# Designs tried in a protein design chat: VHH binders against q94cd5. Part 36

Target 1, 317 residues: q94cd5
Amino acid sequence: IILQFAPLNSSVDEGFWHSFSSLKLDKLGIDDSPISITGFYGPCGHPQVSNHLTLLSESLPLDEQSLIASTSHGNRNKCPVPGILYNTNTVESFNKLDKQSLLKAEANKIWEDIQSGKALEDPSVLPRFLVISFADLKKWSFRYWFAFPAFVLDPPVSLIELKPASEYFSSEEAESVSAACNDWRDSDLTTDVPFFLVSVSSDSKASIRHLKDLEACQGDHQKLLFGFYDPCHLPSNPGWPLRNYLALIRSRWNLETVWFFCYRESRGFADLNLSLVGQASITLSSGESAETVPNSVGWELNKGKRVPRSISLANSM
Short names: E, the ipSAE of ESMFold2; O, the ipSAE of OpenDDE; V2, 0.75 times the mean of E and O plus 0.25 times the DockQ between their complexes.

## First folded at step 22 (VHH; framework vhh_vobarilizumab_d1)

Design cc4 (at its last look DockQ between E and O 0.09; V2 from the best seeds 0.00; counts 0 for: pae O 10.8 > 2, grease 26.5 > 24.2, placed apart)
Fold by ESMFold2, look of step 22:
Structure cc4 (fold): chain B 317 residues (1-317), chain A 120 residues (1-120)
Amino acid sequence: as target 1 above (317 residues)
Amino acid sequence: EVQLVESGGGLVQPGGSLRLSCAASGFTFSESYMAWYRQAPGKGRELVAGISWEGKTYYADSVKGRFTISRDNAKNTLYLQMNSLRPEDTAVYYCAKYGDRYYQTYEDYWGQGTLVTVSS
């Protein structure tokens, strides 16, 4: 069957809108130039609720010093993701934005990072997102819409199997994988690297490696999986970030099949019962010489509907 | 509510042709990603052909050159023209919706299927 990916959902802390209001009043005025912002996400941390891509007050740079302070590597709860804010000055401008062109533009940035090799060095570019917004500062109300641009591979990826990671790994392998993942998450150098390789050797010892290591010659191993921080908690759906990861894999390594590892946690530790392992059939791209960038999707639905979100902060000051 | 209703199946001799239809309702058909699957007795479902909202097509190697997927957006109908049929094409054929233009969607929707039998 065609592999389906659970949607990534947004969450916006009230502090983000307070910070944006200050920025608009103090500096932007009517300047509607796009603004670079930082989103934050991580692997699912609870078996009953998915994680979100979250905007916080530090997502919005107020100046160069504020941007530097808000971008801190090594925070396990805040894996940074690049994003862009398209703020409009009127509701009419918001409603007239060409969402198709904006989605394509941001998807093209992801594709360029895949082609250049930047996604191998900094895979946090894969879940790049965008937000369109309109702030009514007289009413302290905000209208906004997220997109998480992701590629539609052609032909689509087929799912061969999917199961809890604890059912894929032997007991000895599972212990080693869990320990390796916990070490990856505990290190300031690796905790915010959301896409990685899981290698399990013939002696059941696991190693977590950076994506760039795949293109080098590999040593002896029995299992090699493409791992990522999966914000989704669902037992039968890999999360949305896998979509661009598969696009990267197909584009760069021309593999026919891949094993993927949806890394998820419980109570701050690896949870291989919640985590998923799956196998996907990736068809070799033939006859696509005239096109380099796939089609993209990614506008977030609001309770299943194609409408923006709104929030009023009038009562919260 | 998404509804997909297949028709056009039947018994045909090897080398023959059939045209399957899938009537679609409950969604914006012109913005959808659509596919045909098949399931032979005792086997799992197999992707046969797909078509994007813009009309780009793809085919399983086993049917390439013999089958043609198409869509009529004015009639909200998906088609599968099957030529040069072989006994291994015998299966229940399912119409499926697997995505929409621009938006995050992930649920698959399936029709009830239509039986195609290829034998002498």
Scores: ipSAE 0.611, ipTM 0.825, lowest interface PAE 1.1, mean pLDDT 87
Fold by OpenDDE, look of step 22:
Structure cc4 (fold): chain B 317 residues (1-317), chain A 120 residues (1-120)
Amino acid sequence: as target 1 above (317 residues)
Amino acid sequence: EVQLVESGGGLVQPGGSLRLSCAASGFTFSESYMAWYRQAPGKGRELVAGISWEGKTYYADSVKGRFTISRDNAKNTLYLQMNSLRPEDTAVYYCAKYGDRYYQTYEDYWGQGTLVTVSS
């Protein structure tokens, strides 16, 4: 069966729009050049509620240095994701934006990062996102639309198995994996690294490693899983970030099958009952080059429809 | 039928300049997002620059500050001004037209490409 990924949803804090309004009025004026922004997400921490890609006041760069600094030390609940904002000066311009071109441009950046090895070094670039917006500062009304560029693999990824992590690991392994995950989350160096390797040795000892260390770790593991912070709460679906992750894996290592670990939490701790382990087939079609950029999708749906979102802050401004 | 025809490629010395052109036909050029790609020998095709119907431009980091993408809607022509050329800029350069799609995938349109060789 074809593996279905749960969509990633956006959340925009009012503080973002306040900050953006200030930026627009004080600095940007009629300049509608794209703006580099930072979104934040984390693993799901609730059994019934998914996390979102969130924009905050700090999502807007104060200067180039602040953008860089935000990527160096993260909050465990705010894993930084690079994004871009296209804000138009008129609603007409907003409506006329070539959404596919914009999506593809961001997808191409992701692919370039995959091909160059940058994504291996810094996998936080995998969930790169796009926002188009129109700010009516007279009415304090904002129209916006998120896209989460994701590659469409051909053939589609097939699901072989998906189950709670607690059913995949032995009791000893589970304890070790949980501990390793918690250590990963608690470290200032790794807390905001959303893609990683889960390795389990024959003696049931687990370790979390950077994705870039995969080649160095070859042969030493009984179990190796590609782990990621999964924002999704669904028991039968991995979250959206897995899509580009699989594209990376397929492109870099040409694996036929892959084990993946959907890391989820309960009350800030690793929860293997909520977390998922799955196996998927990611075989390339005959004749296709691993270097060819795949097609991409990813515009967020609003209540199941392909329409932008809107918010009014007239009462709070 | 959508047609894209690149021209202006050639041999140039490092530090030199070159201007590429892409003649477009078969669609409303002024309303289309256009882009330049390049493919070096043994490497994949990479995005170099894009330009929206409003004239908003995008550049790859590797060419930022050196290359300029522009368009003449009256002539249905896309341009790439390449300055301060480097040997690593050697590639076949392709003109591309993007289609408008949201959560859907459609085929992109490409030209045949024009070869740019930067060598001493």
Scores: ipSAE 0.007, ipTM 0.213, lowest interface PAE 10.8, mean pLDDT 90
ESMFold2 (binder alone), look of step 22: mean pLDDT 84; pTM 0.848

Design cc5 (at its last look DockQ between E and O 0.01; V2 from the best seeds 0.00; counts 0 for: pae O 14.0 > 2, placed apart)
Fold by OpenDDE, look of step 22:
Structure cc5 (fold): chain B 317 residues (1-317), chain A 120 residues (1-120)
Amino acid sequence: as target 1 above (317 residues)
Amino acid sequence: EVQLVESGGGLVQPGGSLRLSCAASGFTFSESYMAWYRQAPGKGRELVAGISWSGKTYYADSVKGRFTISRDNAKNTLYLQMNSLRPEDTAVYYCAKIGDQYYQTYEDYWGQGTLVTVSS
């Protein structure tokens, strides 16, 4: 069975557009150079509603002081994700954008980060995203389109098993995993680290570890799962961030199969009934190099259509 | 609307050959992952072969070396060449579109199936 990933959806706060408008009017003018922005997401915290990648007013470039403050105290509900905004000056320019090329460019950045080891050190780069936009500041109307670049593995990843985490872990393990996850989420140092390792020892003691520590901890566990904050609520599908995660894993380690942990919450706490554990096959095709950049996909659909989104703030501006 | 229409099924003797076709419409065929599945009586549906949008192929172990999946993008048609057929290959064969992840369409689409019976 081919593993199907749930899409990641965007959410843009009005504050973002207000701030962006100010930035455009006060600083950028007609400069349509790409802008580095920061998106935010977190694990799903509701059994029926998925979390989104969200843009906020603070998603726009901040001064040095703000950056320092944000790095010192992570927010568990705002895991930062690097992104890029291409805002065009005209609707015609917007429509003429080569979306495939832009997507590929961002995907290449992700791949470079994987190949260089940067993604291992800082896995928050894995869900890198792209936004194209047009701001009609006369009408206070904004057109925009998100892309979440994701690699297309070939052959496709096959799902071996997928079940609630509560069914995968023993009662004792589950208790320990829950505790470890909560500790991870509660720490200012790790709360906004969305990719991690779940290690369970033979005595059913669990620990959460940084992805970069995988090699150092090799052999020290009975169970090892690649964990991530899963924004998806679906019981039968892992969320979108798993795609590039698997690409990284395939590239870095010669694994035929991988266990993954879709971390999800209920009311701010780890919930192993909602969280998923899965096993997938990520074997390379014969003759394929693990270093070859895969093709990428990831433009967001609007109500099932290949069209941009739009918002009017005329009433609030 | 996505449409997949299989054809080419029928009765064949063991060791015989059969070629299935799937006419696809309602989506960008050339950008889609396509696959053949089969379901034998009393068994679950299983993957037989897949072909990526780039033309890379993969097969179930049970059919490797015997079956060949291919596609003609100009004709929006998927094929399954089945050689050295065995009685255990008897099943309804389904053509499938495996999501369209470029535009984040993740649903699989299936045809109605075509029956392949391998019997002496």
Scores: ipSAE 0.014, ipTM 0.330, lowest interface PAE 8.4, mean pLDDT 91
Fold by ESMFold2, look of step 22:
Structure cc5 (fold): chain B 317 residues (1-317), chain A 120 residues (1-120)
Amino acid sequence: as target 1 above (317 residues)
Amino acid sequence: EVQLVESGGGLVQPGGSLRLSCAASGFTFSESYMAWYRQAPGKGRELVAGISWSGKTYYADSVKGRFTISRDNAKNTLYLQMNSLRPEDTAVYYCAKIGDQYYQTYEDYWGQGTLVTVSS
């Protein structure tokens, strides 16, 4: 079967729009230059509810103080992800934005980071996102649309196997994997690294490693998996971030089969019953096609419809 | 709502040819990734061929060189030309919509299937 990926959903705190309104009124005026922003997400934390990529007041502006404040609050579900905001000054300009060209432009940034090797050093560039918006400051209403650009690999990736992680690992392996994941999540150096390697040696000892360390993981191991923070809770679908991860894996290592680990949590800790392990088959139609930028998808649907979201803050402003 | 209706199945002798059609409605056909799957008795469903919105095609190894997937966006119709048919091609063939250009989608839609029997 073709591997399917559950959509990533957005969430925007009212504080983001308050911060943006202040910035636009005080500094930007009619300047519609794109603005770098930071989104926040984490692995799924509940068996019935997927996590979101979230914008908060700290998402704008992107200074050292706001990032430090976010991490100092101990919220491990605020893994930072780069994004860009395309705000327009009129609803007419919003409606005229070439969404498909913007999607392609942001997807190309991800592809360049894959090709250059930056995604190995900083894999948080893989879930890069974009937002288009229009702020009606007379009505305190905001119209917006998110995209999570992701590659469509051709030929399609086949799913060989998918199961709860607890059914893939032995009890001893599962305990070690859980402990290693919890350590990764508790360290200031690694908690914000959302793509990683899971190595389990023949003595059932697990290590979580950086992507750049793949060659070092070629030693005495019985299992090597490509892990990522999976915001999705669904038992039969890996989350959206796996799409660009597979594109990275194919491009950098040209692997025909890949074991992947959808890391998910419950009540703040690793949950290997909720987490998934799967095996993907990745095939290249020809050598040249592996080096060509793939087609991209990623515009978020609003309740299954191709329409922007709107929010009114008139009561809050 | 998405509707996919297959037709063109039937009985054919080994070495023969058959052309399947899939009439599609309820979505923007030209922006879709479309596929044919098949399921032989007692077997799991397998991907036979796929075609993207840009016309790129994919074929399972078992059918390469014998089957051709195509689409007619003006008629919202997907086709599968099956040549040099073999008894192992006997299956129910399903038309499927796998995804959309530009948007996050993950839900597959399937037709009811059309039976192809290759015997003797």
Scores: ipSAE 0.528, ipTM 0.806, lowest interface PAE 1.4, mean pLDDT 87
ESMFold2 (binder alone), look of step 22: mean pLDDT 84; pTM 0.840
ESMFold2, look of step 23: ipSAE 0.501; ipTM 0.796
ESMFold2 (binder alone), look of step 23: mean pLDDT 84; pTM 0.841
OpenDDE, look of step 23: ipSAE 0.000; ipTM 0.223

Design cc6 (at its last look DockQ between E and O 0.02; V2 from the best seeds 0.00; counts 0 for: pae E 14.3 > 2, grease 24.5 > 24.2, placed apart)
Fold by ESMFold2, look of step 22:
Order: sequence, then structure tokens, then C-alpha cells
Structure cc6 (fold): chain B 317 residues (1-317), chain A 120 residues (1-120)
Amino acid sequence: as target 1 above (317 residues)
Amino acid sequence: EVQLVESGGGLVQPGGSLRLSCAASGFTFSRSYMAWYRQAPGKGRELVAGISWEGETYYADSVKGRFTISRDNAKNTLYLQMNSLRPEDTAVYYCAKIGDRYWETYEDYWGQGTLVTVSS
């Protein structure tokens, strides 16, 4: 069976558009240069509702000199993710913009970070996103497209097994995994690291490790899983962030079979009944084909249609 | 191979009703976002109605309250019930697969279309 992924959805707070309006009026004018922005991402926190990649007022730079995105590290609910805003000055430019070329350009940035090893040091680059916008400041209305660039691996990754994490781990292992995950989430140094390794030794002791430490994890384990913050709540589908994680795994390591861990929470704690463990079969790329960027997808649908989202702040003015 | 085959078009008087069907094959229908589009002569193709794998529906303002989209996942069939038809509804109606539950499709698939003519 080909591995299928649940969609990631965006949430753009009104405060983002207020901040953007101020920036455009006070600093940008007609400057349509792309703007580095920060999105906020986290694992699912509720068994009935998926989480979102969220834009807030702080997603924009504080002033023109700091248009490079600033981040709020150490907030467990706001793991920072790099993104780009492509703003347009007219509805005509908005409708003309080549969405496929922009998606490909942002996917290529993810691929470059995979190839260079930056994604091992800072895996928050894997869920990189983009936004295309038009602000009609005469009407206080905003139209936008949102995308989560993700690789389409060829050949596709096969799903061997998928189950709740509580059915994969023994009772002692589950207690240790939950404790290790909660510690990872409670530390200022690790809560913002959304992709990680889960190792379980023969004595059922779990540890959570950074991706860069994979070599140190070799040989010490009964179980080794590739974990990530999964925003999805669905019991049969791994979340969207697994797509680029598998691209990283295939490109950097020659592993034909990998276990993955979709980390999810309830009420601020690890929830191994909601979390998933799956086994994927990866057909390894040849050395020659590993140099080419995979095809990519990721434009978010609006209620099943390829149309931009819109919001009006006129009633708030 | 994805195949979408529309049927149920025809000539109808203003105020009449038609039911369009779309037989789907070559993909997992129950996981797909499905839609009806239409194209009047000399105009671009426009979205009429859409339905998600969970049954959430969308309607263009011009047809809201008159048209009903539905799906039968057991028969791999998409439907459009069109009531209170107007001459402005005259178009070729296309069945489309426009998305997947996993958002990984980058191709839209279209049927051949079925002509609906609303006139005396």
C-alpha cells in the first residue's frame, strides 16, 4: 500500500493582517520583494481536532531592519517554522503569479537544506511554507494562497504497518517513551525541535535524540523510530510533515525500512493512544538520481476548491 | 487510469430539474475531493459544486439552494441534482477529481462533459 498523508491546514490570525497592513503602509509601499516570515507549528493536542500551522502578529519582522524573521524559542505551543510571504500590489499581479514555480522554488530550499545537512541541525526547516497575498487596503480585505511544499518521492514509500503507539510499545516501554517525550516538550532547548529520534533499549528505557545523533544511536537499541510532531488527529493517517521527513531519511541515510512515530498530545502530555507508530518501506535512490530534486506538491485547498482564502477586517475598523 | 464518465444531461424547460451522474474508476473514489464544473459557450470553466471525502459541500453562489451535490462511495458515483433550472445554467457540465484526502495529487482529472440546455 502506498503511504498516504493527512493534510496540514493553515490558520492566519487577524493580528497577522493588522501587522502586515501597518508594515505595508509604513515601510513597504509598492515594494513587492518577498518577506521572510515565521509560522508556528505543534503536535496535535486534542483527539478530535487537528492542529494548524499558524500565522500571528509576531510572524512578521518587528521593523524594516529586522525583516529576517524573529522567533520566540521555547514556547511549546509555537514551534517556529521558516516561511516566505509573496505579497502583490494588485489583484492582477495576484492572479498572474506563477504558483507552481513558487512552490518549486520553496521546495528546492527544503531540498538544499536536506542535502547540506542543515535539516539535521535545524529540522524546523522541513515544514517550510509559503504564502501569496494581496491586501486591498481600500476595503481592508486580504486574499491569500497558502502552501506546504512537500516532496513526492519516486518510487513512492510503501506502508507496511500503522497502529496506535500504545499497541506498538510494551507497557514499560510506553511509560518510558511518554516520560521522555514529555521531558523533550518541557525543555527550552528541545521543545522547538519537531523531528527527533526515539530509541528504546533492551531494558525498555527510552531516550529522545537529535537527528544529528543517529550514528550514536546505532547498536544501542531494541527499537529506533523517526519521530515528529504530528499536527493531525486522524487515527489512520500520518500527518503531512512526515513527507519531507521521509525525503530527508531517504536522501541522507540508506535505510530500506524505517519505523516512524507520529507524536501527538492530549491536554499537554504525550498521548500514545492518539500517537501512531508505522513502518515504511523505502526504495533507495541510486547515487545518480539522488542529486535531483523530487517533484513537489502542497497548495492548500479551500473547502475542496482551488481558490484563494479571503478575510475582511472592514468591520473591525 | 482515471476515468470519469458523466451522464444525465439534456434539454429541459426553465424551472425544470435534471440529475447528473458521474461514474468514476481508476482511483480511490472515497478519498477524493470531487466537483462539478461547467462551461458555457465562449466562457471559462467555473466551479459549480464540490464535495469532500467526508461529505462537506461547497456551492457557487449562483446555484446555492437549487443544486445539490452528493456522492455514493459504494458505487463510485458523483451526483448533481439540479432544480429550478434557468437559461443561465446552460453549459457543458464536467465531473472533476480536484483533490485527494492526502493533498498529494498535483493533477486534476476531468470527464468528457455532459450538455445541459435550458430553453423552451
Scores: ipSAE 0.000, ipTM 0.173, lowest interface PAE 14.3, mean pLDDT 85
Fold by OpenDDE, look of step 22:
Structure cc6 (fold): chain B 317 residues (1-317), chain A 120 residues (1-120)
Amino acid sequence: as target 1 above (317 residues)
Amino acid sequence: EVQLVESGGGLVQPGGSLRLSCAASGFTFSRSYMAWYRQAPGKGRELVAGISWEGETYYADSVKGRFTISRDNAKNTLYLQMNSLRPEDTAVYYCAKIGDRYWETYEDYWGQGTLVTVSS
C-alpha cells in the first residue's frame, strides 16, 4: 500500500503579525521583495493534537546577527526551519502570484541542499517552507497561505508495516531508546536537531546519532532507524517531514527498504506508545536517476479547501 | 490562575439542540487552543472538538456535522453548539485549554464540567 503522510499545518502567532506590521511600516514600505524567515516546530507532545509549523515574532530577524543568535541556543520546542515570505502590497497581486512556480523554487532549494550534502550536515533544511501573504494594515487584516514543499517520489513510497514503537522494540530496547531520546532532547547541542539516527546494539543499548554519521556507524548496530521529530499525533500516519527525509535517503543511499522512527512525546518526554516505527520501500523506478529533481506538492489546505487563511487583529492592534 | 467554567448543560430529547458555554479567565484566551471534551459513564474522556486561536476547527468523527465549536475572544468565551443530539452524546462535557508546547506549557487545563443528558 502507498504510504500516506499526514499534512503539516501552520500556526501564526499574533506576535508575528505585530512584528511584521512594524517591519512593513517602519522599514519595508512598498518593497515587496521576499523575506527570509524562520519557522519553528517540534515533535508532537499531545495525544490528540498535532504540532504545527509556527511563526513567532522572532521568526522575523532584523539582521543576520539576530538570526545567528537565535540558532545558537537550541530550544526543544522551537526547532528552527528556514522559510521565505512573499508579502504583496495588494490583494490583486496576492491573487496573481504564481503559486506553482514559487513552490517549485523552494523545492529546488531543498533538492540542491540534498544533492550538495548540506541537508546531511544540517537536516533542518528539509522542512523548508513558503508563505505568501497580504497585509491590510488599514484594517489590520492578514491573508496568508503556507506551503510545505514535499517531493513526490516515483514510484510512490510503499508501506510495509507501521506500528507503535513500543511494539517494535523489546522492553529493554524501549527503555534504552527512551533514555537516549530524552538525552538527545535535553542537550542544548542536539535538542533542535529534528532528523537523526536511532541505533540499537545487540545488547539492547540505544544511541541517537547525527544523520551525517550513518556511514561511520555501519555494521555497529542490530537495528538502525531513520528518526525524526514527528509533529503528527495520528496513530496510522507519519508526519509530513518524513516525505523529504525519504527523498534524501533515496538520493544519498541505495536502499531498497528503510526503517523510520516517528518520534513523539508526552508532556515533553519520549513516549514509545505514541511514537511509531515503520518500514517502507523506496526503490527507484527503472531508468530513473536519483539526481533528478522530483515533482513537488505542499500547499496547505484550509479546512480541506485550497484557499488562503485570513486573520483579523483589529481588536488587538 | 487558569479558570474554566462550563454552563448550558441539561436534559434534552433525542434530536434536540443544546449550546454549551465556557467562561475562561486567568490566561490570554485569544492566543490559546481551546477544546471540548466529554466523558460518558464508564468511559474515558474523549476530545469532541478543538479550535485554534486562528479559528481552525477539529471535530471527532462522531460529532461531525452536528456539533460546532466557536469562540468569542472579546468575551473570553468558548461555545459548543450541539444539534441533532443522540443518547450516546450523554456525558459530562469539559472545557479545556490545551497546553501550548511552544511556550513550554504542556499541561491541559479543565473545567468542572457540565452534564448533558440526552433521553426520551
Scores: ipSAE 0.385, ipTM 0.746, lowest interface PAE 1.8, mean pLDDT 92
ESMFold2 (binder alone), look of step 22: mean pLDDT 84; pTM 0.845

## First folded at step 23 (VHH; framework vhh_vobarilizumab_d1)

Design dd1 (at its last look DockQ between E and O 0.01; V2 from the best seeds 0.00; counts 0 for: pae O 11.9 > 2, placed apart)
Fold by OpenDDE, look of step 23:
Structure dd1 (fold): chain B 317 residues (1-317), chain A 120 residues (1-120)
Amino acid sequence: as target 1 above (317 residues)
Amino acid sequence: EVQLVESGGGLVQPGGSLRLSCAASGFTFSESYMAWYRQAPGKGRELVAGISWEGKTYYADSVKGRFTISRDNAKNTLYLQMNSLRPEDTAVYYCAKIGDQEYFTYEDYWGQGTLVTVSS
């Protein structure tokens, strides 16, 4: 069966729009050049509700020093993701934006990062996102639309197996994996690293490793899983970030099948009952090159519709 | 700043009904996951009901069929319709914004709560 991925949803803090308004009025004026921004996400921490990619006031590059400081802080709830904001000066310009071209451009950046090895060194670039927006500062009204570029693999990824992690690991392994995950999340150095390797030895000892260390640790494990912070809560679907993760894996390594670990939490702690372990087939079609850029999708739906979102802050501005 | 203000709590007889409201501000309400929690005396806080940005609802087993969570995005308001109330429903009910990523903890944003007492 074809593996279905749960979509990633956006959330925008009111503080973001306040900061953006200030930026627009004080600095940008009518300049509508793209703005580099930073989104934040993390693993799902609830059994019944998914997490979001969130924009905050600090998502904007208001102060370069502050931005650098925020990215180096290692906040477990703020896994930074690079993004881009296309803000137009008029609603007409907003409506005329070529959404397909913008999506493809960001997808190409992701693919370049995969091909160059940058994504291996810093996998936080995999969930790169874009936002188009229009700000009516006279009315304090904002229109916006998120996209989470994701590659469409051909053939589609097939699901072989998917089950709770607690059913995949032995009791001893589960205890060790949980401990290793918690250590990973508790460290300032790794807490905001959303893609990683889960390695379990023959003696049921688990370790979390950086993705870039895969080749160095080859053969030094009984079980090896590609782990990621999964924002999704669904028991039968992995979250959206797995899509580009699998694209990277298929491109970098000649694997026919892959084991993946959807890391999820309960109130900040690793929960293997909520987390999922799956196996998927990522075989290339005959004659297809692993270097060919796939097609991409990813515009966010607004309550199931392909329309932008809007917010009015007239009462708070 | 995220603000959640609950209202509608009070004293009700068993079998009665109450409707709780939560006024939300400081975030994009229409894109947020919201929930109601409750904490009875001497017990821990528990999930009562949740509602996704798309309107999908979730309920604790203890309240299924009796409670209904809903939202009005135009008013930035969350609701909890409570029917067929029982003494065991007595608790402080909290409105919550779920999935916050602003601070260092995975804790939800909470209101101050509103007391619901079910007693004959």
Scores: ipSAE 0.006, ipTM 0.240, lowest interface PAE 11.9, mean pLDDT 90
Fold by ESMFold2, look of step 23:
Structure dd1 (fold): chain B 317 residues (1-317), chain A 120 residues (1-120)
Amino acid sequence: as target 1 above (317 residues)
Amino acid sequence: EVQLVESGGGLVQPGGSLRLSCAASGFTFSESYMAWYRQAPGKGRELVAGISWEGKTYYADSVKGRFTISRDNAKNTLYLQMNSLRPEDTAVYYCAKIGDQEYFTYEDYWGQGTLVTVSS
């Protein structure tokens, strides 16, 4: 069976548009140069907020002090992710944007980070995103469209099995894995690292390790899994971030199969009944190069339709 | 509604050749990743060959060098040329749509299948 992924959804706080309006009125004018922004996500903690990447006021820092405040907070549900905003000055320019070229450009940044090894040192680059927008500042109305660039895995990844993590680990292993995950989430050094290794040794002791440490994990372990913060809550679907993670794994380590761990939480703690363990076949065809750049997709649907979103803040501005 | 209709199956002797066709409708064929799968008696379905919207191809090791996947976007038709057929290739062959370029969703759609029998 072909492995399927639950899509990400955008969530934009009103404060983001307030921050952007100030920046555009005070500094940008008609300058439509792309703007670096920061998105936020975390492992799923509740079905009602499942599968989203969020923009907040601090996503678009207006000055150096706002950026410093954003980067000095280790927040459990605000794992920072790089993004870029392409704002236009007219609706005509918005409609003329070449969405396929913009998506490809941002996907190529992810691929370059995979190929260079940057994604092993800072895997938060894997869920990189983009936004196109048009702001009508006379009406305080904002039209926008997100993309979450993701690689088309070719040949497609086959799902061998998928089950709750509590059914994969023994009771002793599950207790150790949960404790290790909670420690990873509680540390300022590791909480913003959303892709990692889960290693369980022959004595059922679990460790959470950085991706760069894969070779060190080849000792006498019983189990080795590729873990990630999974924003999805569904029992049969891994979340969208697994797509680029598998592209990284297929490209860097030439493995035939992988075990993956979709890390999910309940009430701020690891929940191995909600978390998933799966096994995927990622074998390249004989003679196929792992360095070949994949095709990419990822423009968000609006209620199943290929249309932008709009919001009016006239009452709030 | 996505529709995939296979044709060209039949009985052929070992070493022979056969060409399968799949007529597609209900979606933008030129933007889709298309594939052939097969299911031998008593076995699960397996991926045989795939082709992207850009024409990049994939082949299972068991058929590489013998089978050729191709597409005609003007006719909305997917093809599988099968040469040097072996009894092990006996299966029902299915046409599948497994994604599209811009708004890729891994939602699989399947045809009804066409039977290929390789026997003397």
Scores: ipSAE 0.011, ipTM 0.407, lowest interface PAE 9.5, mean pLDDT 84
ESMFold2 (binder alone), look of step 23: mean pLDDT 83; pTM 0.837

